# VH-VL binders against Putative bifunctional riboflavin kinase/FMN adenylyltransferase (ribF): the designs that were tried, part 4

Target 1, 179 residues: Putative bifunctional riboflavin kinase/FMN adenylyltransferase (ribF), of Geobacillus thermodenitrificans (a4it50)
Amino acid sequence: MKVHEANQGLTLPGSVVAIGAFDGVHQGHQAVLRQAVERSRQLGVESVAYTIDPPPRCRFQGSRMLTTLQEKLDRFAVLGLNHAVVAHFDERYAARRVDAFIRELTALNPREVIVGQDFRFGRNREGDVALLRRHFPVRIVQTVCCADGQRISSTRIRELIERGEWEQSTVLLGWPLSS

## First folded at step 4 (VH-VL; framework fv_iratumumab)

Design j4 (from i8 with heavy chain S31F)
Fold by ESMFold2-Fast, scan of step 4:
Structure j4 (fold): chain C 179 residues (1-179), chain A 117 residues (1-117), chain B 107 residues (1-107)
Amino acid sequence: as target 1 above (179 residues)
Amino acid sequence: QVQLQQWGAGLLKPSETLSLTCAVYGGSISFYYWSWIRQPPGKGLEWIGYIYYSGSTNYNPSLKSRVTISVDTSKNQFSLKLNSVTAADTAVYYCARDWGEYAFDIWGQGSLVTVSS
Amino acid sequence: DIQMTQSPTSLSASVGDRVTITCRASQGISSWLTWYQQKPEKAPKSLIYAASSLQSGVPSRFSGSGSGTDFTLTISSLQPEDFATYYCQQYYDYPWTFGQGTRLEIK
């Protein structure tokens, strides 16, 4: 796996790009990332994990991260991603126009972009899946639920950790707890 | 294919408000940024600000306290208001489409605004 | 703000000449630079976007190159209709800024 900074301008002749904050790379994220790897193999192109770091909710809302950036990258490598593109989330990134994000993705020549159902981007969260579909073929990954029918999310995992529910948080995360 | 046509007041007195409108023909105003640019006589180009079709704006800090850009998606048009004008605001004002790698790919015809007493 | 400086500010050339105009950014702007042509009493016309991509409908004698801070617009064989002022613009960071312009006068 090769790691790139978003501002360095990775250009590919074709790719499958999974986009997300991927905090913890929990089971829900793994579904998105595994689909990117499988689709890239089927299409004969490179797989890319496009990750925002730190996760926006951790940067501005003060939530703790489930993984460090390095732990996140290690997990992408284990899942078989060819490339990771790291977009550093700061005040400047938060103010970016939706078209700046589209420009960056266009350089990767996506044959397919894979996102979760709640994906938003750009200034004031104006970008959504519908806008992405104007530019790229988009696959939306369904919400992953645990055995209890509850959605698996980074927020829920943080709540379980805060309550000392380590066994449940490990099950939902799918990796040994770290951060 | 897409064309921009603009209109509004040409002659103003100091302290008045400049008002210009730009209409989009041959295409949708939706999902694009729309900018205003001005050019004082014999000088270069200065970006004033943009509006996204949803209403989100960003203004040049040099003009931010006096400028308002608005959009009306039902009429397929957007507008510029610049308050408290002075002679320094005398310029040709242009509207333009602003999107992606293309920057300003389509421009209006321009409107000369003269501020004099 | 990012300062854009063009060189030269003015030049005269003969029909058929190869002409180059340069633009320098005060900081790195990747490839986010556009070149415009403006004829007297007309709106600017986009020639080159993303530093090197030719705008649809623009004659192939126009080309752009460069990245980072140094950029060039080239006209390979001047035509009488190329009399105009040329501007570069960065769209890397706000506010968007333009060069001061280069006036091209054809003999």
Scores: ipSAE 0.357, ipTM 0.730, lowest interface PAE 2.8, mean pLDDT 86

Design j41 (from i8 with light chain G28D)
Fold by ESMFold2-Fast, scan of step 4:
Structure j41 (fold): chain C 179 residues (1-179), chain A 117 residues (1-117), chain B 107 residues (1-107)
Amino acid sequence: as target 1 above (179 residues)
Amino acid sequence: QVQLQQWGAGLLKPSETLSLTCAVYGGSISSYYWSWIRQPPGKGLEWIGYIYYSGSTNYNPSLKSRVTISVDTSKNQFSLKLNSVTAADTAVYYCARDWGEYAFDIWGQGSLVTVSS
Amino acid sequence: DIQMTQSPTSLSASVGDRVTITCRASQDISSWLTWYQQKPEKAPKSLIYAASSLQSGVPSRFSGSGSGTDFTLTISSLQPEDFATYYCQQYYDYPWTFGQGTRLEIK
């Protein structure tokens, strides 16, 4: 796996790009990332995890991160991603025009872009899945639920950790929480 | 084929407000950012500002205190107002489509604005 | 602001010549540079975007190259209609800024 900063301008002849904050790379994120890897193999192109770091909630709302950036990258490598593109989320990144994000993705020549239903980008969250779909073939990955039917999310996992529910949080993450 | 047509006041006195409008034909204004650029006689190009169809704007800091760009999606047009003009604002003003990897790919015909007493 | 410097300020050439115009950015702008052609009393016309991509309808004798801070516009075999002023523009960071222009004149 090769790691790139968004500002370095990675260019590919073809790709499948999964986009998200991927905090914790929990089982829900793994479904998205595995689908990108599988689809890239079917199409004969490179797989890319485009990750926003730190996650917007952690930057603006002060929430704790579930993984360091390096831990996140290690987990992408384990899942079989060919490339990781890291977008440093700060005031300037949050204020970017929607077309700045679209042109960055265009350089990757996506055969398919994989996102969650609620994905937003650009200044004032003006960019949405509908806009993204005008420029690229987009696959929306449906919400992943645990065995009891509840949604798996970084927020829920943080809440479990805060309550000392280590066993359940480990199950939802799908990664060891050992020291 | 998308085309831009512009119109507005050509001769102004110092302290007046410059007002120009740009209409989009052959395509939707809702797909793009739209910019104003100016060029004083015999000189180079200066970007004034842009507007997104949602109303989101960004202005060149050199002009920000005097400039307003607005959009009317129902009329498929956008406009420039520049307050408190001086002789230094004499220029040809251009509207342009502004998007992604293309920058300014379509330009209006230009409007000469002369500021004199 | 990002400063864009063009070289030369003016250039005299003959039909059939290979012409090179250079643009330098005061900081790294990746590939986010476009070239425009402007004839007297006309609006600028986009020639090259993203440093090296040819705009639709522009003759293949025009090409762009470069990345980072140094960029070049080349006209491989100059034609009579190519005598004009050429501008580079960065669209990496606000405000958008242009070079001062290069006047291409008949020798």
Scores: ipSAE 0.455, ipTM 0.774, lowest interface PAE 2.3, mean pLDDT 87

Design j42 (from i8 with light chain S31D)
Fold by ESMFold2-Fast, scan of step 4:
Structure j42 (fold): chain C 179 residues (1-179), chain A 117 residues (1-117), chain B 107 residues (1-107)
Amino acid sequence: as target 1 above (179 residues)
Amino acid sequence: QVQLQQWGAGLLKPSETLSLTCAVYGGSISSYYWSWIRQPPGKGLEWIGYIYYSGSTNYNPSLKSRVTISVDTSKNQFSLKLNSVTAADTAVYYCARDWGEYAFDIWGQGSLVTVSS
Amino acid sequence: DIQMTQSPTSLSASVGDRVTITCRASQGISDWLTWYQQKPEKAPKSLIYAASSLQSGVPSRFSGSGSGTDFTLTISSLQPEDFATYYCQQYYDYPWTFGQGTRLEIK
């Protein structure tokens, strides 16, 4: 897998792009990323994980990240992604225009953009998906739930870690906890 | 820190147009959504609509036929117009920043609009 | 429209009490829920965003939990400045909708 900074201008003749913060690359993220890999192979193009690092919640709230950036990239590689594009989140990125994001994605020439059911670039869920659909074909992956019927999320995993429920958090992540 | 300041007409007669402006200080209007929310006296909050700094809008269906929100990026301001007001439009009107997973993280001070015959 | 219902509509409590306010969505909204505090004649103040994330500058006695349709705001040890009206809001789908509010009053 090749790693690129978002502002370096990666250009591809065709791709399938999965977009998300992917903190922990938990089972829910894996559904999105695996679908990007499968779809890219069907279409004969490169697979790309477009990730924001650190996740916006962690940057502004000071919440614990579930993985380091390197661990996240290693997990993308294990899942079969060809490329990772890293958008570094800071005050400058938070003020960044939406058209810059669309321009970066356009350079990848996406045949399909894959997002999770709860995808947000900002807070506007319909606007985020509708915006992408104006420019690219978008596939939404359904929310992944664990055996108890609850949604798998980075927030829930952080709560389990804070309560000392390390075994349960590891199950939802699908990887050993980094320490 | 980013701060919102709002101003506009306080007392209106039925059938008139409500006009309010919100100015962004200490930061850029660019890359954010900007919303208007209202609160009738003693009641709860109602979202009116938003504008993205590029000019794209979305309005509450309950008000869509009467509402226009506009943005002036050169002045770092956005504005609300509500046509054909009635006594039911009497409320405190708030502007707010509408950003990412934070929802409405910064609010203006509010403007009381009274519609009386 | 997604309807947000808060419970109770009002409650009385004493300083030092643990207070819980609930909010229910008529449809699943994942974690697209925020809690606001509003004092008389003032704009609402954001307390909790994305159901459980504490806003910068907000005391740690405030916490949020829940996902899907059922959400709670908890104040672990009530302080005098916490007597206010609290609102939940969903930002999952348009139009954005708020709960009717919960008025927290001195017992």
Scores: ipSAE 0.006, ipTM 0.479, lowest interface PAE 12.4, mean pLDDT 82

Design j43 (from i8 with light chain W32Y)
Fold by ESMFold2-Fast, scan of step 4:
Order: structure tokens, then sequence, then C-alpha cells
Structure j43 (fold): chain C 179 residues (1-179), chain A 117 residues (1-117), chain B 107 residues (1-107)
């Protein structure tokens, strides 16, 4: 797996790009990332995980991160991603125009972009899945639920960790806890 | 084919407010940025600012205290106001579509604004 | 602000000549550079975007090259309609800035 900074201009002849904060790379994220790897193999192109770090919630609200950046990258590699593009989330990144993000993705020549339903980008969260679809074929990945039928999310996992529910949080993460 | 048509320019006195409007024809104002650029007689180009169709703006720091750009999606147009004009604001003003790797790919015809006493 | 410097500021050429215009950025701008052509009393026209990509409808005699700080616009065989002023522009960082222009005149 090769790691790139978002602002350094990775260009590819074709790709499948999964986009997200991927905090913890929990089972829900793994479904998205595995789909990207599988689709890239079917299409004969490179797989890319485009990740925002730190997650916006952690940057502005002070929430606990579930993984360090390096742990996140290691987990992408285990899942079979060919490339990781790291966007460092700060005030400058948060203020980027939606077209700056689209331009960055265009250089990757996506055959497919994989995101969650509520994905947003650009200043004031002006970019959404509908805008992304104007530029690229977009796949929205099915929501992953745990055995009790509840949605798996980074927020829920943080709550379990705060409550000392280590075994349950490990099940939802699908990786050993790193704290 | 998208075309930009602008109007509202003319002769101004120092201290007045410059007002220009740009209308988008043959396409939607939605999902693009729209910029104003000016060119003083015999000189180069200076970017003034942009607006996103949602209303979000960014202005050249050199003009930020005097400039306002607004958009009216129902009329498919956007406008420039520049307060407290002086002779240094005499220029041809252009509106332009502003997007990603293309920068300014479509330009209005230009509006000459002359500031004199 | 990123300063854009063009050279030469003016040049004279004959129809059929190969013409080269250079643009230098005061810091690295990757390939975020566009070239424009402007004729007297007309709005600028986009020629090349992303440093080297030809704009739709622009003749193939125009080409762009470069990355980082040094960029070149080339006209391989000058035509009568090419006599104009040429501007480069960076869109790497705000504010957007233009070069001072290169005036291409009949020899």
Amino acid sequence: as target 1 above (179 residues)
Amino acid sequence: QVQLQQWGAGLLKPSETLSLTCAVYGGSISSYYWSWIRQPPGKGLEWIGYIYYSGSTNYNPSLKSRVTISVDTSKNQFSLKLNSVTAADTAVYYCARDWGEYAFDIWGQGSLVTVSS
Amino acid sequence: DIQMTQSPTSLSASVGDRVTITCRASQGISSYLTWYQQKPEKAPKSLIYAASSLQSGVPSRFSGSGSGTDFTLTISSLQPEDFATYYCQQYYDYPWTFGQGTRLEIK
C-alpha cells in the first residue's frame, strides 16, 4: 500500500475510491473498504482509501479518536487497499471549495466512488452525494448492523469504550483495542 | 452552450457604489462558482471574488472591505457591489464561471466602469 | 499572495513562427495554471487549463507545459488571428493571481 498526502496530487489511470473518516476502521467501514477492493479487482484498476484525519468531529468537538493515523493505515493495508490518500483536516481543509475536492478526485480517474449515504464535503458542507454523482459514478454502501440490529458507528463504539464495555466494542471494531 | 450577459455599469462619481449584474443563459447557475474579475485600462487582470450558487463567498483581501457579491438563483443571475469607489476602480469588469481545473472557462462581455468627478 | 511573472512582456513575430511564452510562480503551484488569450476590447478566452490540457475548440497549435513554478505556452505555427495578449493565472491558492501579460505583435 502506498500512502499519499491529499495536497500532493496523486494521479491514476483508473481507480475505485472509498471516502470517509474511517475512525477505528470498524466493521461498517470494513464493508465499504472491502467493496472498493472487490470492485477495483473486477474493473482492473487501483483501489484507494481517501481518508480525512483527524475525523472532523475529533478536530472540532474534541471527541476521542478510535485509532491513530498509523493504525488506520495499517488496517487499510490489511484490507487490501493499493493506495491511501490522507487529507489533514484543519481549518484550511474545512474551508476548501467543493470543486477543489472534485478536482482532487478527478486526478484519480474514478471508475466508481464509494461513500456513505450522509457523506458531505467542502466548506459549509455544501458538497453532497448528489453533487458527487454529477462527476463520478457513486455507490452508496449498505448500512452494517450488529447482531442486535443496531447500526455500527464510531459514536456508539466510543460510548461503549467510555462505559468500560471493552468486549462489545472489540466486536463492533473487529480489531483488538489499541488503548 | 452557456453564455454570460452583464449590465449595470457606467459613469460613477467618487464615493458612490458600483453595481453590476451578470445573467446566466443556456445553463443553470446551480452547482458552479461565479467570479468577478476587473481590468484597469492598459493593465492586467485582477480577481475580485467568487460566489457559490448557495450564497457562500470569498473575496480578494485587497477589496474585501468594500465588496459584496450576491446570487439570485430564481433569476439565474449574480451581482457585484463595490462601495466607496475612487478613480483607481476605473476598469472593465468581467463576470465568469469559475470551476475546478478549468478556472475561468466562460466570460461575460465586460462592463466599462469609469469613476470620475 | 502568489506572484505570477511572465516573460517576455512583449514580442514581435511573423506568421508561421514558433512562439514561446513563459510564466513563473513565486511558489509551487503544481499544475494549477490556466492560459488565456485576450484580443483588444474582448473578454479573455481560455486556451489551456491544468497547465497542459487544451480547452475545447482551441486549435492544436497551442500547447502548454510545466509544473511547479515554471510554465510555458507554445504556439507551434503562428497564425494572423493569434496576435493578442496572453495571460497566465494560478488557481492553487487564494487570491487567484494573474501574470502581467505578454503582448504578441506583428513583426
Scores: ipSAE 0.349, ipTM 0.744, lowest interface PAE 3.1, mean pLDDT 87

Design j44 (from i8 with light chain S30R)
Fold by ESMFold2-Fast, scan of step 4:
Structure j44 (fold): chain C 179 residues (1-179), chain A 117 residues (1-117), chain B 107 residues (1-107)
Amino acid sequence: as target 1 above (179 residues)
Amino acid sequence: QVQLQQWGAGLLKPSETLSLTCAVYGGSISSYYWSWIRQPPGKGLEWIGYIYYSGSTNYNPSLKSRVTISVDTSKNQFSLKLNSVTAADTAVYYCARDWGEYAFDIWGQGSLVTVSS
Amino acid sequence: DIQMTQSPTSLSASVGDRVTITCRASQGIRSWLTWYQQKPEKAPKSLIYAASSLQSGVPSRFSGSGSGTDFTLTISSLQPEDFATYYCQQYYDYPWTFGQGTRLEIK
């Protein structure tokens, strides 16, 4: 897996791009990322994980990160991604318009963009799947639920960790808990 | 400036296949969606479907079983095929560029297709 | 499918009039609405995209407003070349759907 900074201008002749914050790379994220790998193989192009670091919630709301950036990248590599593009979330990034995301994604020449059901991006999260669909073919991966029918999310996993529910948090995460 | 030019069959009999082609001039077909829209005489507009330059398509459910849209990036053109036509398919057919916040910003000149026995 | 309803279906106006055409979506579409002008035997022409952004080359007398479900196209001072049929279109979700059209006729 090759790692790129979003501002360095990665260009590809073709790709399948999975987009998300991917904090923890939990089972829901894994569904999105695995779909990108499988679709890229079917289409004969490169697979890309486009991630924002730190996750916006962790930056703005002070929430605990489930993984460091390096742990996240390691998990992308384990899942079979060919490339990771990292967009660093800071004050400059927070002021960026959605068109900057679209330009970066366009350079990757996506054959398909894969996102989770509740995907949002851009300044003040003004972008969503509808906007992406205007520029690229978008595949939405349905929300992954645990055995009790409840949605798997980074927020829920943080809540379980904060309550000392380590076994359940590990099950939803799908990896051994790392710090 | 980008222009779209379309051509294809004008007169069809029921059960035949409608075939229209749209060529992109003055710009690249790459990185855009390309749509077909139709308008029966004296009526409103109906979206038929799109194709992304990579070949991914999406069709209006009302026409999905009969529609095929294809793209030829080497010729900078895309095409519509509508099978099993009936008199209800009589319309002016338009190709259009479909991108970003702009929706349909560039349209072809239109092709009148008449289906009669 | 998202239903787009225009009001009125037709209206008569005089040169110099302020004209308002309304479009209503059956569900929230944010600002994903475009207005088109169509003259007889011609392809539609894009006037306004993203509900309120004026298309390049379109006269400033045209303006769009609204978000969510209710949208308005305004012509501040009607000119002879503005007599045409106007369509709204949502591009929030597939299939794309258009309003039934508003025919603007000379009074």
Scores: ipSAE 0.007, ipTM 0.565, lowest interface PAE 9.9, mean pLDDT 83

Design j46 (from i8 with light chain Q55E)
Fold by ESMFold2-Fast, scan of step 4:
Structure j46 (fold): chain C 179 residues (1-179), chain A 117 residues (1-117), chain B 107 residues (1-107)
Amino acid sequence: as target 1 above (179 residues)
Amino acid sequence: QVQLQQWGAGLLKPSETLSLTCAVYGGSISSYYWSWIRQPPGKGLEWIGYIYYSGSTNYNPSLKSRVTISVDTSKNQFSLKLNSVTAADTAVYYCARDWGEYAFDIWGQGSLVTVSS
Amino acid sequence: DIQMTQSPTSLSASVGDRVTITCRASQGISSWLTWYQQKPEKAPKSLIYAASSLESGVPSRFSGSGSGTDFTLTISSLQPEDFATYYCQQYYDYPWTFGQGTRLEIK
């Protein structure tokens, strides 16, 4: 897997791009990322994980990250991604316009963009899946639920860890936890 | 090919309001940012502000108290109002499509606004 | 605000010359810089975006380079239609700011 900074202008002749913060690379994220890998193989193009780091909630709200950036990248590599593009989330990135993000994606020549249903981008979260669909073919990966029917999320996993529910958090992450 | 056409007031007295309109032809105003830029005679370029088709704006702090940019998606046009003008506001005013990092790629023809008593 | 300073403010050159114009930002702006050409009584025309990418329809004799604070526009073999004023602009942070311009004149 090759790692790139968003600012350095990765250009590809074709790709499948999965986009998200991917904090913890939990089972819900793995569904998105595996879909990107599988779809890229079907189309004969490169797979890309476009990740925002640190996750926006951790930057502005002070929530703990579930993984370091390096741990996240290692997990992308295990899942079979060809490329990772890292967008460093700071106040300037948060203020970027929706069209700046669309142009970054355009350089990757996406055959398909894969996102979660609630994906947002750009200043004041003005960009959404409907806007992405004006520019690219978009596949929405449905919310992944655990065996008990509840949604898997980084927030829920952090809550389980804070309560000492290690077994449940490990199941939702799908990766071993470090003490 | 997309092109921009401008019209509006040319001669103003101090304290009046400058009003210019820019119409988009050959393409949609939607999904783009649109800016106003000015250039005083013999001087450089100054960005005034932008508007997104949704109505979201961002203004140069030097002009923010006096400037309003609006958009009319039904008419495929956007407009600039600058109030309380002085001689320092004498300039050629341009509308432009704003691509951010990819430049202002399409410009209007420019409108000379002269402020004198 | 980020201040953009161009050098020289004017230069004289002959057809066929190699011309270099520089632009310096008061702080790091990555590659978020565009070059424009403006002919008398005309609107500016974008030449190069993202510091080094040539705009569609712009002749290959134009090239841009640089990152961070120091940027260069080069015209490898000057043609008669290239005599104009050139401006750099940063898109790193608001407000968008331009250099003061470089006027390229016939020797």
Scores: ipSAE 0.017, ipTM 0.591, lowest interface PAE 6.6, mean pLDDT 84

Design j47 (from i8 with light chain A50D)
Fold by ESMFold2-Fast, scan of step 4:
Structure j47 (fold): chain C 179 residues (1-179), chain A 117 residues (1-117), chain B 107 residues (1-107)
Amino acid sequence: as target 1 above (179 residues)
Amino acid sequence: QVQLQQWGAGLLKPSETLSLTCAVYGGSISSYYWSWIRQPPGKGLEWIGYIYYSGSTNYNPSLKSRVTISVDTSKNQFSLKLNSVTAADTAVYYCARDWGEYAFDIWGQGSLVTVSS
Amino acid sequence: DIQMTQSPTSLSASVGDRVTITCRASQGISSWLTWYQQKPEKAPKSLIYDASSLQSGVPSRFSGSGSGTDFTLTISSLQPEDFATYYCQQYYDYPWTFGQGTRLEIK
């Protein structure tokens, strides 16, 4: 897997791009990322994970990160991604308009963009699935639920860790917890 | 270097449709946004809208009901249509490349459109 | 819409003068501001992007500064070819909007 910064302008002749914060690369994220790998194989193009780091909630709200950037990248590689594009989340990126985001994605020449049901990017609601559909074919991956029927999310996993529920958090992540 | 050249109708009567085309030379139309901006005589600049090479558009709300911008990637050009023109639409119309943090870094030469009976 | 207000609306200056033009946004726009120069009967030319970055091919006597709501364009030593109208533009949020322009004239 090759790693790129979003602002450095990776260009590809074709791709399938999975987009998300991917904090922890939990089972819900894995569904999105595996679908991108599978679709890229079907279409004969490169697979790309486009990730925001640190996750927006961790940058501005001080929430615990479930993985370091390197751990996240290692997990993308295990899942079979060809490329990772890292968008560093800071004050400038937070103020950024969605058209810069769309231009970065377009340089990748996406045959398909894959997102989870809860995808949001940008201020307010402007970066939602509807915006992406104006520019690219979009596939939405259904929300992944745990054995008790509840949605798997980074927030829920952080809450389990804070309560000392290590085994349950490991199950939802699908990886050993980082120290 | 990238250059923009534009052409189209200069004189219109009220209620007609304004049509302008902009061609991109020295670079690809793909992977960029392309905008139209206008300037009434003796006044400032007003953004009309943009198109992305995929066909996605965004229009100034003040003009949205009358504007269509289209792109032809095979010809490396994009076009503006403005319906139901009035004297208030008299302006020089510019095409421009719209590129992220750079905004409008390259402009066409401009086309004067006069609407009169 | 984000309103952009330039001051002054017109300015008279002599060759060699230091000239400053200001632009104020009605709300915070970070650094998402571009300055343009327009000569009579010509298209605008990009001078400064991202509030302070000099556009390729633009002389170093031009500089930009500011962030948030208040921005300035400075010409350190005015040349004859610099007499023109100058516009600021925000591209933080739609619709993109321009200042009303500052006309720079020979004194």
Scores: ipSAE 0.006, ipTM 0.492, lowest interface PAE 12.6, mean pLDDT 82

Design j48 (from i8 with light chain S53D)
Fold by ESMFold2-Fast, scan of step 4:
Structure j48 (fold): chain C 179 residues (1-179), chain A 117 residues (1-117), chain B 107 residues (1-107)
Amino acid sequence: as target 1 above (179 residues)
Amino acid sequence: QVQLQQWGAGLLKPSETLSLTCAVYGGSISSYYWSWIRQPPGKGLEWIGYIYYSGSTNYNPSLKSRVTISVDTSKNQFSLKLNSVTAADTAVYYCARDWGEYAFDIWGQGSLVTVSS
Amino acid sequence: DIQMTQSPTSLSASVGDRVTITCRASQGISSWLTWYQQKPEKAPKSLIYAASDLQSGVPSRFSGSGSGTDFTLTISSLQPEDFATYYCQQYYDYPWTFGQGTRLEIK
């Protein structure tokens, strides 16, 4: 797996791009990333994980991260991604216009962009899946639920860890907890 | 073929508010940024600010305290207000479409604003 | 703010000449530079975007090159309608800034 900074201008002849913060690379994230790997294999192009780091909630809301950046990258590699593009989330990145993000993705020549159903981008979260679809073919990965029917999320996993629910948090993550 | 038509302003006195409107024809104002640029007679170009069709704005710091850009998606228009004008604000004002790799690809015809007593 | 400096400020040329205009940014702007042509009493017209991409409807005698801090606009064989003022603009970081302009005049 080759790792790139978002501002390096990575250009590919074709790709399948999965986009998200991917904090913890939990079971829900794995569904998105596995789809990208499988679709890239079917289309004969490169798979890309475009990750926002640190996650916006951790940068602006003070939530703790479930993984370090390196742990996240290691998990992408285990899942079979060819490339990781790291977008460093700060005040400048949060203030970017929606067209700056679309321009960045265009360089990757996406045959398909894979996102979760609630994906947003750009200043004031003005960019949505409908806008992405004007520029790229978009596949939305459905919500992943645990055995009891509840949605798997980084927020829920953090709450379980805070309550000392280690066994349940490990099940939802699908990886050992970071030290 | 998208084209921009602008109107408003003309002759102003110091301390008054400049008001210009730009209408988008042959295309939608939605999902684009829209900018105002000015050019004093015989001088170069200065970017004033932009607005996204949702209402989000960004202004040149040199003008930020005096400038307001607004959008009316129902009329396919956006507008510039610049308050407390002085002779230094005498310029031709242009509206323009502002997007991605293209920067300013479509421009209005320009409106001359003269500030004098 | 990013300062954009054009060279020369003016030049005289003849029809058929190869003309080169340079634009320099005070810091790296990647390829986020656009060239505009402006004729007297008219709005600027986009010629080249993203440093090297030709705008639709613009003659192929116009070309742009460069990245980072140094950029060039070239007119390979000057035509009568090309006598105008040319501006570069960076759109890498706010505020958007323009060069001071290069006036191209008949020799």
Scores: ipSAE 0.395, ipTM 0.762, lowest interface PAE 2.7, mean pLDDT 87

